VHH binders against q9y6x5. Designs and how they scored, part 12

Target 1, 379 residues: q9y6x5
Amino acid sequence: LPPKLLLVSFDGFRADYLKNYEFPHLQNFIKEGVLVEHVKNVFITKTFPNHYSIVTGLYEESHGIVANSMYDAVTKKHFSDSNDKDPFWWNEAVPIWVTNQLQENRSSAAAMWPGTDVPIHDTISSYFMNYNSSVSFEERLNNITMWLNNSNPPVTFATLYWEEPDASGHKYGPEDKENMSRVLKKIDDLIGDLVQRLKMLGLWENLNVIITSDHGMTQCSQDRLINLDSCIDHSYYTLIDLSPVAAILPKINRTEVYNKLKNCSPHMNVYLKEDIPNRFYYQHNDRIQPIILVADEGWTIVLNESSQKLGDHGYDNSLPSMHPFLAAHGPAFHKGYKHSTINIVDIYPMMCHILGLKPHPNNGTFGHTKCLLVDQWCI

## First folded at step 14 (VHH)

Design uf65
Fold by OpenDDE, fold request of step 16:
Structure uf65 (fold): chain B 379 residues (1-379), chain A 121 residues (1-121)
Amino acid sequence: as target 1 above (379 residues)
Amino acid sequence: EVQLVESGGGVVQPGRSLRLSCAASGFTFSRYAMHWVRQAPGKGLEWIGNIYHTDSTYYNPSLKSLVTISRDDSTNTLYLQMNSLRAEDTAIYYCARHYWGEARTSYFDYWGKGTLVTVSS
């Protein structure tokens, strides 16, 4: 029988939460499997881009999901959480569930992973849930496990997505120990439910399971604000995305807009598109706006009347506060092995290997994950 | 202070049309995308549609044929035109201000107190 893989994401699970809080269920999961302590994600460190990087192995400039909010000036289309269903935005890459779905005697399933309820390259998962934040984890888990057990062709790749602890991180800030402890306990309990369900169904020993996240969370403050309205009049540009990476579409000469913004704050870097640092791999896509503003860690870009959150993400992907973790269990993985770091794009070639899929061209390095796998040589 | 005030709700018979308004104040209305959402009794929040500051509109596919969203930036007003109303359209209707960059948490950062629409024979 072909190998099976379940990919689970808890949105906004910062890597160091594992060191600062107790996770009895997750720790047990790790004990019987593997842990990557830090996963360097892609810039910008936002939800849609990083989730798509996990399943494509591509930098954002290559897969085309370059932010949670996007604008295409040619078609005049917008992308956001409320309107993410247009294949136009997703078709610049081929996610792993599509690759898997196109294989003989295989099917894919998804519970609310970004992009899974959209036909990509005219292919949609055989089983999927339309995104609905009101649907419980239990219901999502029930559907996923039902599909894993009863589908024909069999589901060999499945995704499961959950919105926490991201939402709470935004609301409380990651430094709120009381509230975050409560939130993270709930997450651990959900992991317990997942494991228990798999065991009850007889899937635990044969199913490969990856638990990961897309990004971390940093503490924000009212004392660390960058007000764009103090630097430039709103009539001179269209705002496509705000904080912590603002996307600016000039309505006047680009150079003039740049000059008004370049010294707006010592805690914000202003880049023309062609001057964006190469290390971000965030330049070669038309969906990236002519000017981007990148706030320093913990700083918030605001307008006069904009709302503020106590936690945020999207900052430089080299910052530890932006990094998630990866844990895995199953026949493909070692037991009791810990690894320091990988790149988030490395997950894709690993998953392809596990599933016996030929990967599309990608930016991942399979060699970075060899030590996690029982069938590979580890130096 | 940011304020959103919905109006135009009331009791209407099935098959009729209704136009809701949302008066915005306390912010530069013209540079924000705006949303309409509703909540029926005993149900969760349902997204109806939005209009961007570029005037592009997007709708819930289940409601697209029955609703039209528009805006007047000169008067800081958002509109929701509803046609062929049904009993299932009974709900509190809210206007909401878009929040940039948010994903899988909230579509908006501010919303009004809502206006009740009751569709009944």
Scores: ipSAE 0.876, ipTM 0.941, lowest interface PAE 0.6, mean pLDDT 96
Fold by ESMFold2, fold request of step 16:
Structure uf65 (fold): chain B 379 residues (1-379), chain A 121 residues (1-121)
Amino acid sequence: as target 1 above (379 residues)
Amino acid sequence: EVQLVESGGGVVQPGRSLRLSCAASGFTFSRYAMHWVRQAPGKGLEWIGNIYHTDSTYYNPSLKSLVTISRDDSTNTLYLQMNSLRAEDTAIYYCARHYWGEARTSYFDYWGKGTLVTVSS
């Protein structure tokens, strides 16, 4: 009987929400499974890059999805949330659902996970939903569970994506206890529904389930704006991405653009590409622009405008506010075990192990996740 | 104060062409991607396409042969050219400004009020 795995992401679920809010359903899931309290994600701490890092085990420079907004000057191609379907952007890596589906007697299913509606290496998930934010969690869950139960060849790997608490975190900020409490209670109810549905369909005991997220959220303010127009004439560069990591394509001499930006704000670091800190693993891809600007936590880079966001992410991946959690339950996992931290790239080799797949070359370390797994020695 | 004002709508016979305009003010138009969307009576929003500040254009595949998006950065104006209009093209047409940096939420941070196009004999 082939092993099965469901990978679930609740976008923007900051790790410390577990300590600061009530999650009776998620806490029961954790009690009967495993918890990783902090997952160190990849820089930049944005949605598309980190979701692709989970399923490829690669740093952003290696998988090629280096931001939510990208530009290729040779082909004049843009990548954005509205223009994310060109395989050109995704083909620098092989996500786990492609590898899984190419195995004999296996298929993959997807409900809205970034990239699953794109034919990556001419391969798209056997069962998938085109992205549509209006589709309810219940409908996404119904499709996933139907495919897990009723497909030939069997679905052995499935993904499920939900936009909250990220959307509300941006709108209210993580410090708005009343609104975030309401939002997070709603998410816990969805987790309860997920577990109950899996039990009713007879899937719960033999399906491995990972519940995780891509990043956290930090509080923003109108008092913490960096006005880029105060520092440099907009005609000197092409803007590729804005905040909190701006991507700058110079139109004039690169050193001149750098010098105009260097002293723009004490709350922003300005890097030439070759000077980006090695710990970011964010240098060796042509999609990374010649100059990046990295705002301090809670600061927003703006174009002479106010900001509508009260929360944001994308900052330095060493910041605890940027870290999600991981919880898991199923026959591959211990019960009642808590682990302090892993790297987000470690999830991929662990998933490959659970599914019996040979991982592609990646940046994860299988040893970091051994303590979660019943078939491994914890060292 | 960001402002987007659509114009050029009205009643048009089937098979004719129409050009819509969107006048932008209150921001540096030349740094933003701009979008056209429409909403037919009783239906949801339908994305038509966009144009980036690099002049690259993208279109809804179902509309690609029927529409052209252009911009004039010297007048801060976005255009939608529609050809061979059909009754199903009856909709309110909106201009929208691209939202920088955030995925899987809203594509846009500002909208116009829309201009009504009615395609009828």
Scores: ipSAE 0.755, ipTM 0.900, lowest interface PAE 1.1, mean pLDDT 94
Fold by ESMFold2, fold request of step 16:
Structure uf65 (fold): chain B 379 residues (1-379), chain A 121 residues (1-121)
Amino acid sequence: as target 1 above (379 residues)
Amino acid sequence: EVQLVESGGGVVQPGRSLRLSCAASGFTFSRYAMHWVRQAPGKGLEWIGNIYHTDSTYYNPSLKSLVTISRDDSTNTLYLQMNSLRAEDTAIYYCARHYWGEARTSYFDYWGKGTLVTVSS
């Protein structure tokens, strides 16, 4: 039987939710498998970039999905949540589902992971759902399990994406104990349903399952706004992305735009592209704009308007509030093992190892994940 | 206060053309992408297309040959030109402002109240 892997993301699941809320089903999953308490994700800590980093093992500058909103001045193309299907944006890397299904006697399946409904390098996931936020978790799970159990060639790699707790984290903020407790209880019930469904269909014993997320969430406030219109006339630049990392394309001399912004707020760092800190690995792609603005944790960049969000993400990836967790269960994984931290880019070479795939060149380090795996000597 | 007001709807005959307008106020229109969305009676929302503040346009593939979206930043106005109208184009047409926020939650932060277009003989 070829090894099989299901990769699951619950968007915006902050690592310390595990300590601060009750998860009977997820805790049972962890008890029978492995936990990485803290996954250091990539900058910027946004949804599309980090989901692509998981499946490519690359920093954002290397895979080309550098934000949720992008602009290419040469082709005049835009990328956004509403316009995410042009392969142009995705083709700077090869995600794991493409590599997997090009192997002899293998296919890939996807329930709404970012990019899986796009023909990347002329290759779309063998079985997939077009993205539609109104489709229930149960329907996504039904499709994935049917494909895992009934496909020829067999599905050996599958992905499943769910929008919570990210949506509720934005609405309530991560510090709203009452509302987030209700939301996270529902998430734990979905994890229970997932495990029960896999058991009932006879898939549980031979399927490797990773449950992870792309980023965390930090508390925001109407008291922590940075109004760009107070610092610079809007006619001097084209706005490509807003908060908490703004992407600025100058319409006038770049140095003049920088000088107007550099003292705008003590709670915002302003970088010329060449001055972006090396630790971000966020410089070497033409899609990164000439000036970026990076708000401090919990601060929101606005255009002379109030903010409706009580929680946000996208901040400096050194912040613990931006970090998700990773849990895994299956024949490839130890049972009852906890690991403190890995980098999110390390997940890709680990997944390639589990599936017997040769990884493309990447930024991950296989050695960081060896202790999770039964076939490796923990060094 | 952000406001979006659609106009130009009404009863039109099949095969004719119609141009809808959306008047925007209360924000700097020239910095936002803008969208058109419609809802036929008893049906869900259907995205028509958008135009970015850089003038780049994107369309629902099923409607691409039938519609054109344009904008005039000097008058803060968004337009939808519809050609060769059919009975199935009967719907309430909304303009919406692009959300500078979260992926996978909502495309829009403000909507107009809509304008009804009825295509009938």
Scores: ipSAE 0.770, ipTM 0.905, lowest interface PAE 1.0, mean pLDDT 94

Design wf38
Fold by ESMFold2, look of step 15:
Structure wf38 (fold): chain B 379 residues (1-379), chain A 127 residues (1-127)
Amino acid sequence: as target 1 above (379 residues)
Amino acid sequence: QVQLVESGGGLVQPGGSLRLSCVASGFTFSGSDFYAIGWFRQAPGKEREGLSDISGSSESFTSYSDSVKGRFTISRDNAKNTVYLQMNSLKPEDTAVYYCAAGEYIRGSDHWTYDYWGQGTQVTVSS
């Protein structure tokens, strides 16, 4: 029987929510499995890039999904959250579900994970749902569990994605205890439903389950706005992405645009592409624009208007507020083990190991996750 | 076709109350965690202001702007596919055209987007 893995993402689940809110169902999941308290994600700390980094093991510059909004000057193509299905954007890497289902007698299934409804290298997930935010968690779970139980060839790798707590984190801010506690209680109940469903179907003992997220969330405020229009006229550049990492395509001499921006705010770093810090691994892709602006934590770059957003992400990936967690349970994992930190790119080679797949070249380090696994030496 | 129809506006004295209704058709709001119906207003010469919204989730998550928190209450009736805004302690500064709008959150958008708007209902607070 081939090993099976379900990868679950709750978008925008900040690591310290586990300490600051009640999660009886998730804590039971962790108690019988493993926890990684902080996962250091990739810059920029946005949804599409980090979900693709999990499944490719690559930095954003290497997999080509460098933001939620992108422009390619050669092809004149645009990518956005509502225009994300062109394989052009995704084809710079091979995600794990493609590798998995090209193996003999294996299939992959997907419920809304970014990229799984796109034919990447002419290969789309064997079973998938087209993205539609109106589809309930219950429907997503029902489809995934049906495919895990009833497919020929068998589904050995499955993904499941849910938009919370990201949606509510943006609306309320992560520090709104009253509203966020209700949102996070619902998420914990959904985790309880997931575990209960797997037990009822006889999957729980032999299915490996990873529950993780792509990034955290930081508090924003009307007192922390950077008004870009007060520093530079719109006519001097094309805005590809706005906040908290603005992507600037100059319409006039790049040095002139840089000079107009460099003193705009002490709460924003302005980088020419060649000056982007090496620790970001965010330079060597044509989709990264000639100038980027990186706001300080909790600061919002706006045009001449106020922002109603109370929480955001996308900031420097060294910030603890940007870090998610990872929990896992199943025959491949120890029980009751807690680990401090891994890199988000480390998840891919670990998943390949669990599934018996040969990983593509990647930026992950298998050794960082060995202590989570029962079949590995842990010092 | 998504349609939203507001009603319940009118003239009211300062300190008075009104209840606005927003009847939705062309989609099912209840049970849709990432759909919301919100109330907005716009006075002449001013920008449109978001006041409150309510999600389609079974928990009916709500939000309120600081300008109306404690005075206005949003609610819904799923059987009628209707969202209400109860407006109490009205002030002359609440005079505006009030709109309901349907919004959605999608993965990677980083914000709730309201694309479907009603025609508006006038609320006038004066003595």
Scores: ipSAE 0.799, ipTM 0.906, lowest interface PAE 0.8, mean pLDDT 93
Fold by ESMFold2, fold request of step 16:
Structure wf38 (fold): chain B 379 residues (1-379), chain A 127 residues (1-127)
Amino acid sequence: as target 1 above (379 residues)
Amino acid sequence: QVQLVESGGGLVQPGGSLRLSCVASGFTFSGSDFYAIGWFRQAPGKEREGLSDISGSSESFTSYSDSVKGRFTISRDNAKNTVYLQMNSLKPEDTAVYYCAAGEYIRGSDHWTYDYWGQGTQVTVSS
């Protein structure tokens, strides 16, 4: 009976929501399993890059999904949230579901996790759903549980993605207590439904389940805008990505573009690619543009005054507001254990250990997660 | 065929009320967590302004712009596949063509995007 793992992401679930809102079902899940209170994610703190970092253990510069919007100058290809299926973008790394299903007598299943509907290295998840936001959580869960119970070869790795609380976090902002409490209550109810479903199907006791997220969310305001048009003419550059990390491809002399931008706002840092801080691990990929602009927390880079966001993410990965959590339950995990922090890249080698897979070269450290696991000595 | 039809516009005195209706057809709104119907307006010579939206989720999550919060209320009637905008305490500056639109949220977009629009209904607030 090979070990099985279900990896679940609730997009944009900020770590401190656990302390600031009530989660009876998630709290029960944690009580009988493990919690990592803060997961330090990768820069930039965006959806596609961080989901791929979880499943590859790599920094964004190493796996090649460096933003939700990208441009490759050699091929002239564009990547976006609505144009994400070209394998070209994903082929700089090998995600765990590919490694898993290439093992003898194993398959992988996926419901909406970024990249699982793409044939990466000519290999697509054995069972998958094409991305469609109209598919309910219940239907995603029903497909996953059906595949876990009824597949030959057996599904040993499955993943499930849900767009909340990210969608509502952008709409309301994380400080809107009334609206966010209703959103987060629904998410907790969905976690309760997930656990109940697994119990009723006889999966709960022998399936390892990780519930995590890709990033958090910070409050934005109409009072915190950086108007890029006030500093530089549009004709001098191509805008590849805008906020809160703008990706600038100069059309004129790069130093001239840099000089026009460097004093644009005290609430924005401007980096030539070679000057990007080393702690970001965000330099060594051709998809990272020659100039990036990094807004301070809660600031929005805009082209005009009418752009309004109430919540956003993508900021410096040292910011606690950008950090998700990780909770886990199953035969591989201790019961009632809380851990303060890990790096998001550490999740991959831990998952490989649980599944008995040899990890590809990666940036994670297995030792950071040993204390979560029953089969490891933890001092 | 996705269709949105506004109604309920007209002439009203300052301080008055109107209820706009947006009848949706040709798509599934109710029960769609990441679909929304929103209200927008455009006064002559001004950019189109977002006012409010309501999600298709069973919880009916709503949002309001600062310009209308407290005066306007969005609601829906699933049996009629209809979204309403109740507009109270109307002011002359509320004079505009009002549009409803259908939008969605997709992973990685970082915002809700409205792609389907009604024809609009005129609201005029005048003594």
Scores: ipSAE 0.765, ipTM 0.891, lowest interface PAE 0.9, mean pLDDT 93
Fold by OpenDDE, fold request of step 16:
Structure wf38 (fold): chain B 379 residues (1-379), chain A 127 residues (1-127)
Amino acid sequence: as target 1 above (379 residues)
Amino acid sequence: QVQLVESGGGLVQPGGSLRLSCVASGFTFSGSDFYAIGWFRQAPGKEREGLSDISGSSESFTSYSDSVKGRFTISRDNAKNTVYLQMNSLKPEDTAVYYCAAGEYIRGSDHWTYDYWGQGTQVTVSS
């Protein structure tokens, strides 16, 4: 039987939640599988970019999803959470479900993973759900497991996406122990439901399952605001993305805009596109705007000093608060093995290996995940 | 079409109590983990501020602004598709038009967005 893989994402699940809260179901999952304690995600640490990095193995500059909000000056197109279905934005890379589906006697399934309801390179997932936040986890899980179990050609790769704890992280902030404990308990229960469903269907022993996330969450405060209006008139630029990484499209001379912003706050770094630090791998794409502003951890960029968010993400990808985790279980993985860190782009070549797929050129390093896999030598 | 209708406002003395109701129609609130109904208020000459919200999740997650914590309580009746705001220990500074709004969290939005608003109900706290 061809290997099967289910990739599950709980959006905004910060890695250290595992240390600070109890997860009976997830811990059991880990006990019988593997854990990567910290996953260094890609910059910017946002949902669409990082989810696409997971399934492409590419930095954002390479796969072209460089933010949750994007603008292309040539076509004058906009990308956002409400406008994400144009293949134009996704076609700069080939996600793993497309690669998998183009193989003989294989199909892919998806429940609301970013990009899965879009024809990419004229290929859309054989089975998919259109994104709808109102759809329960149970319904998403039911569809995914049905497809994994009953499809012809068989579904060999599936994705499942859930918006928590990101939604609650934004609302309560990650430091709200009372609310976040309840939220995280619910997530653990959902993991329990997932495992139970797989066992009931007889999939558990043969299905490889990865549970991961795209980014973490940092605490924000009304006391840590950066007001751009205090530094530059709004008429001088178009805001493409705001916080914590602002994308600035100048309406006047770029240098003038830069000069007005460069000393706006000691808690914000201002970069011309060509001066963006190399470590971010966030430079070589036309969709990256001429100027970006990067707020320090926990600081929020605002226009009118108003924000309702108590938590946010998108910050420097070297910050531990931005890092998710990865847990996995199945025949491809060891049992009871813990690993300290990998890069989020390393997940792609690992998944390709598990599925027996030839990976597209990517930025991942297969060697970083070898110790997780039973068929590999661990150095 | 989503509709929200507030009621329960009125004149009350300082230290008094009011219970506001928000009846929602046109969408399923209960059972939706990423739907919420929130209460907002706007006083004359001031900006609209968020006070409290409750999610449609089975756990009924709630939030409160610092200005109303300990005094206001948000709740819901699933059968009636109604959200309530119990306001106790009212102060003159609580005088405002109170609005309820339906909110949704959308993947990649990074915020709860309230797109549907009621007409508002006047609350006046005065001796």
Scores: ipSAE 0.922, ipTM 0.959, lowest interface PAE 0.4, mean pLDDT 96

